# VHH binders against q9xw16, part 98

Target 1, 132 residues: q9xw16
Amino acid sequence: MSGWNAYIDTMTAAAPSIKRCAIVGAADGSVWARTEADNVFKASEEELKTFVALFNDVTQVPAKGADIEGVHYVVPRTEESLIFGKKENTGFFAVKTKSAVLIAVYEGPNEVAAQVRKAVESMQTYLNNAGY

## First folded at step 6 (VHH)

Design t9 (framework vhh_6fv0_2)
Fold by OpenDDE, second read of step 7:
Structure t9 (fold): chain B 132 residues (1-132), chain A 119 residues (1-119)
Amino acid sequence: as target 1 above (132 residues)
Amino acid sequence: QVQLQESGGGLVQPGGSLRLSCAASGFTFDDYYMYWVRQAPEKGLEWVSTISSSGSYTYYKDSVKGRFTVSRDNAKNTLYLQMNSLKPEDAAQYYCAADVYESGFPDYRGQGTQVTVSS
């Protein structure tokens, strides 16, 4: 197991509502680590390549939404290094670091989203400070 | 208590215009992004437009770009949606919404206002 798996574990421990999680390359969407076993992150490399490219122009994402694991999410707004969306009782947060994109898919009531965001953004800060 | 009250809906012919309003109370309005969402019969809730806290940034669903304009008056705690060149597919219950849980998503909305577009 790579060191990146430890970061997956850290995020999922920090936010129990996270069902699936992945760390991918910001340039090409290559998977560096992901949740496995019963909670396998199922996005294909082709889909992830498309997804990470959204960060090249986040201003266009709300108009079209975002797809993860074949699921279409509503994206009501974006930030420079943050894309988030929701579908019913599920949602995702994706943050961009210097070299990676962290994706967390969560399930639960609306209140749990804040905890998921904090978990992902905390990891974003850590990795940025570490040069990743 | 957080309250959102939409108004301004009605029946218009295709190509017509409506201006929706949303009166907000019970929270610090000017600290929040505000949203318009809509739900047509037998369809799920869909996002229409977003405006930042200060109004400096606006976002639109592709299908409404160039026709709808979101704005806000923070002094009046009011959100607006100017709807021009209305189409039958715009018919829906329109809601204003706020991210009251500070997650970034509009998870609280009012009772809505009905927009009907028919010749």
Scores: ipSAE 0.152, ipTM 0.556, lowest interface PAE 1.9, mean pLDDT 91
Fold by ESMFold2-Fast, scan of step 6:
Structure t9 (fold): chain B 132 residues (1-132), chain A 119 residues (1-119)
Amino acid sequence: as target 1 above (132 residues)
Amino acid sequence: QVQLQESGGGLVQPGGSLRLSCAASGFTFDDYYMYWVRQAPEKGLEWVSTISSSGSYTYYKDSVKGRFTVSRDNAKNTLYLQMNSLKPEDAAQYYCAADVYESGFPDYRGQGTQVTVSS
């Protein structure tokens, strides 16, 4: 696998409540790296292509929500280059960089979600600074 | 501690209007996103609308777009929901909620105000 797995490892080490995550291409949703085995991120590339296209206009996302791994999430708001949502005790954060989209799925209450968000946004900053 | 108190609910006929208010205290109201959520007896808790700390950004559940308008008055620490063209499907207990963890979802919600729609 590529060196991109090191960034997956960094995010999951920073926020252990992340259950599954992936780094995908911003243009097409192609998978660059993802968690595997017991923590396999199982979104199809067709679903990911649809998902990354949401970043073309994040303001339209809250009305309809978002689908990841076949699960429909409610997205009550978005921010610049950030889509995040919840379904009961499960949630996700997705951030766009110049070339990539980072997606992290977590389980836990909202205070845990805040920690996951910080980890994902830190990686977003790192990758943007690295030219990705 | 965070306190949220809703008011303005009641009984209306289909097509009617109501304006809900939420009085907030115990936190820096103008720093946080605020939400309206609702729960009908036969359904789980459902997100309805979101408003940013400044009021510059608003979001709505698809089924209420064009009928509901969220607003806030930061000087009064008050959140509002103007509901027009009410439908039977809108009947629920409505709650004001704050996103103090900035997780994208409400952490605290108030006691609620009941909205009933019947002829």
Scores: ipSAE 0.577, ipTM 0.799, lowest interface PAE 1.6, mean pLDDT 88

Design u1 (framework vhh_7pa5_2)
Fold by ESMFold2-Fast, scan of step 6:
Structure u1 (fold): chain B 132 residues (1-132), chain A 120 residues (1-120)
Amino acid sequence: as target 1 above (132 residues)
Amino acid sequence: QVQLVESGGGMVQPGGSLRLSCAASGFTFDDYGMSWVRRAPGKGPEWVSTISWSGSYTSYADSVKGRFTISRDNAKNTLYLQMNSLKPEDTALYYCARDIFEGSYPLDYWGQGTQVTVSS
């Protein structure tokens, strides 16, 4: 029943400052799992399709920024499989695995951001090892 | 405890080459991107190059493109910077760095640095 939602639960338990998150397909941005109810991740399938395509050439992302849930984020830099952005006191970390993209939206200062980054990267490692 | 130890610096004439090494310990090396940063006399830190956790992606400052090559050996927890066609402007202390917090430039976990001096 929970399926992929078990991974959402694991990630939010590891970093309670995550406000909303999702696991989507790397090829098309299709939603596999996301936070629900009062914490619902609100990105459309079309927005997610555009977002996951950013991983095809991460070097272009800092010049343009990234849009998640209709919010435009400044992207200060990217790594091969990591895009992160900031908008005032909010931010996100997105990591690509073999077949998925994990997106976590949080609110708080740099100390909170560091915790969220580590939680997302830990899940990235786990899923890659699991063949995803 | 995170430790980064740079080595391989020295004095070289313009047009010469040097290879820098950074020995990492206290963390899972292949989970992190790594960077080289330099500080010239009387100047602030300047980012030089970055390599992804897997080694598949690299990037370079415009001032060093085509001359420097960043690489890593995850089995040895070691980062490298091959510096060719060195110029006097490359004279600096060179640091390796592991992690960056969101919005935190420069990078955290700089080592002690290794001095590179390029002069005739």
Scores: ipSAE 0.000, ipTM 0.136, lowest interface PAE 15.9, mean pLDDT 81

Design u10 (framework vhh_7pa5_2)
Fold by ESMFold2-Fast, scan of step 6:
Structure u10 (fold): chain B 132 residues (1-132), chain A 120 residues (1-120)
Amino acid sequence: as target 1 above (132 residues)
Amino acid sequence: QVQLVESGGGMVQPGGSLRLSCAASGFTFDDYGMSWVRRAPGKGPEWVSTISWSGSYTYYADSVKGRFTISRDNAKNTLYLQMNSLKPEDTALYYCARDIYEGSYPLDYWGQGTQVTVSS
């Protein structure tokens, strides 16, 4: 888990608009790394376990939405390995790799969202190529 | 100034093929996912396909899966749609658009469109 903090640093450097993020196990939602201190990612282990299970059938998510850090997000649509949502000026992107789920929470308009999605998908590609 | 310019449309018979192009300028092309959307006469817009900013992920409407292929060349700021096994139901004005990652319409900065007509 300790070594995974470098990947958090890489994502936040690529998209400074990321307010909080985490890398969690795809099977169980266990936290491998997350932002800390003033930008602590606050989701509970039970919430994360529920969240990663959404990737078992992403087609059901737009009807229900998704909860991250106790905040309910509207999910307008999903892609096979991507769930994203919006609530007012806050949003998230979550992508699944072979063994991990990357979650990034941001604040800002659509232009900010595009930068955050790029950072998250870039890391997804890197981790998949690295065997994760 | 953001510009999207579609081309490559035309008239083909059923079973034929066309390749559409979208030339992008005025923004950093590889920072955005891109989509193709079509509008048939008398119908609302139908999302056709999306490609991620890197080109690594592609998504298709069920009506075009296995027949259409979306691709991009980030060095040339160009989006493509290869359309094979065309059906009369594919007749529409085709637009490219920036995907601002909200997964809903309208998409940002739709181009002028290019007409595809599939008819015997």
Scores: ipSAE 0.000, ipTM 0.190, lowest interface PAE 13.2, mean pLDDT 83

Design u11 (framework vhh_7pa5_2)
Fold by ESMFold2-Fast, scan of step 6:
Structure u11 (fold): chain B 132 residues (1-132), chain A 120 residues (1-120)
Amino acid sequence: as target 1 above (132 residues)
Amino acid sequence: QVQLVESGGGMVQPGGSLRLSCAASGFTFDDYGMSWVRRAPGKGPEWVSTISWSGSYTRYADSVKGRFTISRDNAKNTLYLQMNSLKPEDTALYYCARDIYEGSYPLDYWGQGTQVTVSS
């Protein structure tokens, strides 16, 4: 398989409202790829380890919310292998595959959120089919 | 233009059942969570139920748990609320709304509402 950065590029091209994005290991939150330069994804290794552990029981997440890049997001609900959150005009979608967690942070209204969700879910399906 | 049109309300005796429908148009229905909200005369709005864009997640107000079932048909752009074991306290105007937040305000595009009256 080519470098993981190509999948980041694919997602950001599909949903231009994604401001920052990462693909991390599901077991430990280790970064496989992230957006760089002007759009660098700034979550610490410790924060990512905590974040991916949320997928062990997504039903607990709405009561606590979730932290990404030092920002606390309200998580209104979760679905199987999907956590999403909102804070003012910012939000995120995160999905779990067999081996990875994809995280996309975006800015914009609800119509933008729907496009970001579709981009992230499309990549989730692709990676699961590829055995990741 | 976004539109939500509620229907299915009416008069029913306590213990009866009604099914409400909400016909959505002007947007991609399966991109949005949907909610039912009700308002009794002279009272503020009360959130009733929420369903996710996929239909995989549902939540209910404590006052209706076990009696009401929310569902959706994304192919038909339609939201439903099946109401069983109706009580006089369920008498209200029922609205559907676009919503990605479970029971949160503000909600987008409240329709005109459909009246449910539970009385003997």
Scores: ipSAE 0.000, ipTM 0.300, lowest interface PAE 11.2, mean pLDDT 84

Design u12 (framework vhh_7pa5_2)
Fold by ESMFold2-Fast, scan of step 6:
Structure u12 (fold): chain B 132 residues (1-132), chain A 120 residues (1-120)
Amino acid sequence: as target 1 above (132 residues)
Amino acid sequence: QVQLVESGGGMVQPGGSLRLSCAASGFTFDDYGMSWVRRAPGKGPEWVSTIRWSGSYTSYADSVKGRFTISRDNAKNTLYLQMNSLKPEDTALYYCARDIYEGSYPLDYWGQGTQVTVSS
């Protein structure tokens, strides 16, 4: 088994425009897996703890935005267990499962965003069905 | 070139039903969430309903919950809105929109929309 990194690899293969991504614990933001080397996901432990807590009440997020890797993103709206944000030509999608939060940072236009969202939501469904 | 063509509007009396269709082309339909947005005379656009790319999640404005049902057929690149128990307040031009993940509501729509008029 490749561990949780196999799921990172699956998402990046499905949506090559994902620049960096991570799978973290929903309760505490602990990193289970992340992209490495030239695509290292750089969010701090404290930042991730703050970020996963946003899923306790997603309706508050559009008013304040969200911070990932020290970058402040505008969050135009939220859906279910989904937070997404934009900053210029970059963006992110984050989804919550029972036990995890998946975060994918991408670069590109709206067509790219659609493919990244599909990849992240497909993985969310898979992990929920697997009991995570 | 993205094209979205709405159809199925018409005139109905209060309590009636209509089914709207939106034919999509020029993009990979099943990569996008889709929405219905309406515009009543003299008012700005009002979001009505959204459906995920897979069809697994739907959401509705409070004004239409329990009366409208959004659905999609990814094999036919078509979005639908089943409208039941129509009220005069539902009178508007109805647009389908691709969810481009910008702004508070999807605004990525084309065409003239399809007119729904609910009148005695």
Scores: ipSAE 0.036, ipTM 0.467, lowest interface PAE 6.9, mean pLDDT 85

Design u13 (framework vhh_7pa5_2)
Fold by ESMFold2-Fast, scan of step 6:
Structure u13 (fold): chain B 132 residues (1-132), chain A 120 residues (1-120)
Amino acid sequence: as target 1 above (132 residues)
Amino acid sequence: QVQLVESGGGMVQPGGSLRLSCAASGFTFDDYGMSWVRRAPGKGPEWVSTISWSGKYTSYADSVKGRFTISRDNAKNTLYLQMNSLKPEDTALYYCARDIYEGSYPLDYWGQGTQVTVSS
């Protein structure tokens, strides 16, 4: 496993409702680390390239939504470096750092969404401060 | 136990101002976007304004844009609505609501509301 796997472990420990998680390159969507085995993050290379390109203009995303792991999510709104989506009892938070995009897919009621957002934003801050 | 308690309503003349407050308890306030929703006599609920959990992003219904300002104080678990240039059409019960991350029309944790009456 890469050294980046430690950051995946940190996020999932902070928010146990994260079902699948990945850290990918912001420029190309290349996978640096992801959850594996029973929690394998299943996005294709082409899907990830398309997804990270959404951060080039987040204002366009609410009109079209976003696809992760072959699931189309409604994106109610975006923030400067944050895209989040909902699909019934499932959702995601994705944040961009200087060189990475963190994606966390969770399942559960809206109360757990807040924990997932906090975990992803904390890691975003940490990685930005580390120069990533 | 999740609670939202609205205050600051009252009677005011057209062109006047009021500031509404919403005190939140029982949940981590800065984890949620918040909204104001109003219900005029004989009408269904109308979304008024939303603010993101960080406070960076706000949105407004066309009927209040330029006159109302939504804000929040995460340290005090309080949501605000500054209402300027009030019109008779703004007369309604105003509700504070927690945004469940599914859009700008929240349905959960509505309080009892605070009455705003704008009359000449």
Scores: ipSAE 0.012, ipTM 0.358, lowest interface PAE 9.2, mean pLDDT 84

Design u14 (framework vhh_7pa5_2)
Fold by ESMFold2-Fast, scan of step 6:
Structure u14 (fold): chain B 132 residues (1-132), chain A 120 residues (1-120)
Amino acid sequence: as target 1 above (132 residues)
Amino acid sequence: QVQLVESGGGMVQPGGSLRLSCAASGFTFDDYGMSWVRRAPGKGPEWVSTISWSGTYTSYADSVKGRFTISRDNAKNTLYLQMNSLKPEDTALYYCARDIYEGSDPLDYWGQGTQVTVSS
């Protein structure tokens, strides 16, 4: 019994600079799994619903930015299934699969960001291949 | 050891073309966005163009839009800048640079530069 939390554990093991992350439903932002306890992912239901809806038209996101855990991030650009942002020494990567959105919040310099993106995109590939 | 090595600069007449190359080594090239930045004699650096890690998204400074094309070959760890309809004001030392967020964040590694001179 691994549940969805096993995939959270896999991502954080691959990129230890991930501070908080979640796997949420692409249709409604419902939480399937998230980091807990000292690393709890603290997004509200309304915030997650708003966030996953950004994937309906990612081209509009750089003009507005994105909010995660009550923090407003500058989003310099997007790709069809990828939104990422930066706020000082923090950042996030979010990727959409067929049925899910993966969100990872990290802290660290730019070289750390590349490793976090790789971990998130590897999981995106795995879930898409699994039909999610 | 991160290395970025530019080449392809030279002297051309106005209206001419050049193709710049940047050979990257010491990091996973397809994990990073890449940018071209230029510095004209006696001036500070001016951002020219950026390409995403996948090559899907590109952006250009207004001064070069429609004349320059940025591209990359991830299999060869190489970044390119095709420069058409060159003008004397394009004369500068051209640098490639590594850029995670593609034009909005500070660039972390720069090459040595390749000189482009546009004159009759």
Scores: ipSAE 0.005, ipTM 0.217, lowest interface PAE 11.6, mean pLDDT 83

Design u15 (framework vhh_7pa5_2)
Fold by ESMFold2-Fast, scan of step 6:
Structure u15 (fold): chain B 132 residues (1-132), chain A 120 residues (1-120)
Amino acid sequence: as target 1 above (132 residues)
Amino acid sequence: QVQLVESGGGMVQPGGSLRLSCAASGFTFDDYGMSWVRRAPGKGPEWVSTISWSGSYTSYADSVKGRFTISRDNAKNTLYLQMNSLKPEDTALYYCARDIYEGDYGLDYWGQGTQVTVSS
């Protein structure tokens, strides 16, 4: 849907340390919007379909980790609508709304992670309230 | 279930030293950063120190920098805090906490605490 890129812009403005991000359909992992050009979010359709299916049972994710853009992340724990992972100086936060999953990949220390989490969770709240 | 059990607290005179230990169970210890947090009587919690999952990164509150050293033994699922040059203002209940990242949003499980009293 046109206009979804405005939400990408909002998240990256709120947390400039987001390297790449996407908004995908919760049911199938279809891409609604993503960062492009030098910051292109490079996950395949197959990988995204697999990733969004993790939200069907988040309790199993810490045992196996998660793959985003061909990178395997350690997932320390999950919350009902939140999966996050770390790999050295990189990480991601992914949150599920009624209809979407928001994924943000970042690079930086723990202070950066807190900022990125805030931005992603704020957008999650907004989209849920908007009926998405 | 996640459990964190602190030990090693006690009473010491100013200038003394103590070593705190935290025994972790119920999770894969080397997947998580760990922190020490303290709470003095009548005051709110104060973050003291953090160590990364591998031990490669450590950070300290300005109030303890140069005096305290955080370390971990992943083979033993144990976190340590070596406290040197103790001051009366270090008197507090000390908690270990599981930390996915630095800051107040990262601490999800806390131990019961071990009491440290520094007095003349």
Scores: ipSAE 0.000, ipTM 0.129, lowest interface PAE 13.2, mean pLDDT 82

Design u2 (framework vhh_7pa5_2)
Fold by ESMFold2-Fast, scan of step 6:
Structure u2 (fold): chain B 132 residues (1-132), chain A 120 residues (1-120)
Amino acid sequence: as target 1 above (132 residues)
Amino acid sequence: QVQLVESGGGMVQPGGSLRLSCAASGFTFDDYGMSWVRRAPGKGPEWVSTISWSGSYTSYADSVKGRFTISRDNAKNTLYLQMNSLKPEDTALYYCARDLYEGSYPLDYWGQGTQVTVSS
C-alpha cells in the first residue's frame, strides 16, 4: 500500500498495453510499488536484486539476457539507463533513475512496444527532474 | 487531515551536527515513502533524501552523501534526518514530505519546515 502506486497508475493509464509493472529501489531492488491482484508483478526479492545490479554495467546484458518474473528475455541491446527485452509476443522496458528502477512488462506486437517505451521514459524524466 | 511537523533545527557552527524529526499524523505512515527537501533563501526546493515505506531502502543527494542519514520509526510515525559535518551551504529551511504523484512533484504533503543555520 505504498503511495508510489500512484506512479504505477499513471504509467498504466498512459500505456494500457502494460500488463504488469513495478518501481523498485536502484540500490537493492526493494519494491516501492507494483501492480496487484490479477495484474500482480511476480518477481522475487533475489531476482529483483540481481536485476537492478545489471544497471552497474549494462554492456554485459545482451550476452546473457535478463530474467523477470522467472521468464528469460533476450536483450538485443542496451542504453546507459535502459534495458529492454523480448520473448515471443511479450516484452519489457526497464529504466533507471537516480534512486529507482521502473519495470514495465507488456504483451503485443512492436506497435505497442513503442507506446510502452514512451510512457516509461516519460516517467523516468519526470522522476529524475524531481530528484528521484 | 494529513499533518507533518518538523523539529530539531537551530543554529550550529560548521562541522557541527543536528538531528531533525518529523512527526506525521492523519495517514497510515508505513504505507508511504518519505523525503526530506530543503529550500535555501532565494532558491528553489532541493531534494535531500528519501526512505522507503519499510525503511529498507534509502537514497541521498550527492551534496549530502556520507554526511546525512535518513531513518524512520514506523511505530512512532516519525521520520529522522541525522546531519553531520554541517557546512554553511546546508543553511536552509528543511521540510519533510510524503511521496505520492499529484501532478508535478512526487510529493503531496510538506510540513511547515524547520530552519537550519550553519554559520560561525
Scores: ipSAE 0.000, ipTM 0.117, lowest interface PAE 17.1, mean pLDDT 81

Design u3 (framework vhh_7pa5_2)
Fold by ESMFold2-Fast, scan of step 6:
Structure u3 (fold): chain B 132 residues (1-132), chain A 120 residues (1-120)
Amino acid sequence: as target 1 above (132 residues)
Amino acid sequence: QVQLVESGGGMVQPGGSLRLSCAASGFTFDDYGMSWVRRAPGKGPEWVSTISWSGSYTSYADSVKGRFTISRDNAKNTLYLQMNSLKPEDTALYYCARDIYEGSSPLDYWGQGTQVTVSS
């Protein structure tokens, strides 16, 4: 969706350490918006379908980990609407709203992870309040 | 009454090795992922390594990859960190942590720490 690009821009402005991100449909993983050009989010349709299905039972995810952009991440823990992962100096935060899943991949030291988490959860709250 | 008790720290010369242990009690150890976190003097906490509840998945900070190995023994409720090829920059208090959420608050539970000092 053309309007959804503004939300991508808002998240990346709030947390400059976000390297790539996307907003996808919660039911099927269809891409609504994603970062492009030098920061293109490269997950396949099949990978995203598999990924959003993890939110059906997040308690199983720490045992299996999660795959994003062909990279396998260790998932140290989950919350009801939150999955986060770590792989060396790269990490991600993914949150589910009523209709969407937001995925932000970041790179950098531990100090930037909190900023990325806040940006993603702020957008989650905003979209839930807007009915998405 | 969650308790995490770290041990195994000490003084070593650069290139040396140490093995840290973390004894866990007061919770079902094999239901939780575990992490090692360190804090150097004058610095904030730095995540070092994570292991899944089963031990099947591990992850490491770039600064320690290839040198450190995280493992666990669920029958003994114990977490380990094998540290090889130690460098002066590895000098820190090392903490065992349950359900650590990198860079986020609230943090779950940390032990009291064990001191590692690497100097020549």
Scores: ipSAE 0.006, ipTM 0.116, lowest interface PAE 10.0, mean pLDDT 82

Design u4 (framework vhh_7pa5_2)
Fold by ESMFold2-Fast, scan of step 6:
Structure u4 (fold): chain B 132 residues (1-132), chain A 120 residues (1-120)
Amino acid sequence: as target 1 above (132 residues)
Amino acid sequence: QVQLVESGGGMVQPGGSLRLSCAASGFTFDDYGMSWVRRAPGKGPEWVSTISWSGSYTSYADSVKGRFTISRDNAKNTLYLQMNSLKPEDTALYYCARDIYEGSEPLDYWGQGTQVTVSS
């Protein structure tokens, strides 16, 4: 469990515009690791259970949006294992692996968003290859 | 330095076809969703179509749905718009733009445009 913090550190180092992030269980939204202290990821257990359930049918998500840390995000579209949302200067990327969901909340313009997406997708690939 | 260079416009009769291209340079092309936007004289810009960074998802304005097809070749850093069954109402300057979110964010950069004129 504690080893999962290394993956958080890797993502935030790769994309410094990530404000907060977490790795949670795909089945129940249980937190495996998250950013702490001044960058604490604040999503509640109930919110995370609701959020990971969105991956059961991503086609429904654009119609209703998604909530993370009490913030409602517009979700313009989804891909099979990717949900991303935007609200003003803030956004998120979330990807599903075999056993986990990675969530990264960032702030910044489109070029910064692309960098965050790459960091999250690279970690998704790594964890899938590792059997997670 | 970001550059987007549109080409492929011209004059066609109603019912004709054109294929627009946008050559991108100065950034990692596959990091960005891309859009086509058009502007007719005396009118504001109208969003036409968007394609995701991977090419997996596309969307279209109701006015062009079923007639236009957006595509991209990430190996060539090129965006395309195939325009079929052209109408006089399609007459406009066509611009390509970087856009990571379909309609949710302002366009990141616009090229100089390519003129499409549909006339009898």
Scores: ipSAE 0.012, ipTM 0.349, lowest interface PAE 8.2, mean pLDDT 84

Design u5 (framework vhh_7pa5_2)
Fold by ESMFold2-Fast, scan of step 6:
Structure u5 (fold): chain B 132 residues (1-132), chain A 120 residues (1-120)
Amino acid sequence: as target 1 above (132 residues)
Amino acid sequence: QVQLVESGGGMVQPGGSLRLSCAASGFTFDDYYMSWVRRAPGKGPEWVSTISWSGSYTSYADSVKGRFTISRDNAKNTLYLQMNSLKPEDTALYYCARDIYEGSYPLDYWGQGTQVTVSS
């Protein structure tokens, strides 16, 4: 059961600027693992179900933005397996694998965002190679 | 300190191929998105392609999709653009550029450019 928590720990260790993150099911938004305690990822399963459905047609997302943890983010653009959003000095990166969606919320300037994206994309590659 | 040096341009006939290279120095290459941008005679700059830090994600302008392939070698600090099925409309000065906006345009540093001419 704690196997998925190890991936959360790996992502936060690779990019300490990640404030909160989660790994959720791509089909339903069910939480497989998330940051806890003082860094608890607060999104409801209903919000996550709505969020992962955005990956069914990412081209629609920039017009509407995306909601995570009750916060509305502007989505400047999307890539096939990537949605990212910005809200002033905060943002998120969400990437889809075969079976999962990884979501990382951060705070900081573009250089911090760059490090967070690198960590999330590295984990996405690892999980895809592992069959997830 | 930041330097981007493009090479590999030249003259080809329609339907030909060229491979562009960009040698990067003065920054941690594998921490940045990289892009190719081109400028045709008498026109403004047109974004061509972007690649993520890991190389796992790429995006292309509709005008080049299916014909161009962007790639990178982080061990060599080098960005590439493989251009196939070249058209006269691809004639332009091609620039390598560093992208700091999380895979978005605009870009912060540009190279000097390498000329690609497609003519019969």
Scores: ipSAE 0.000, ipTM 0.160, lowest interface PAE 14.8, mean pLDDT 82

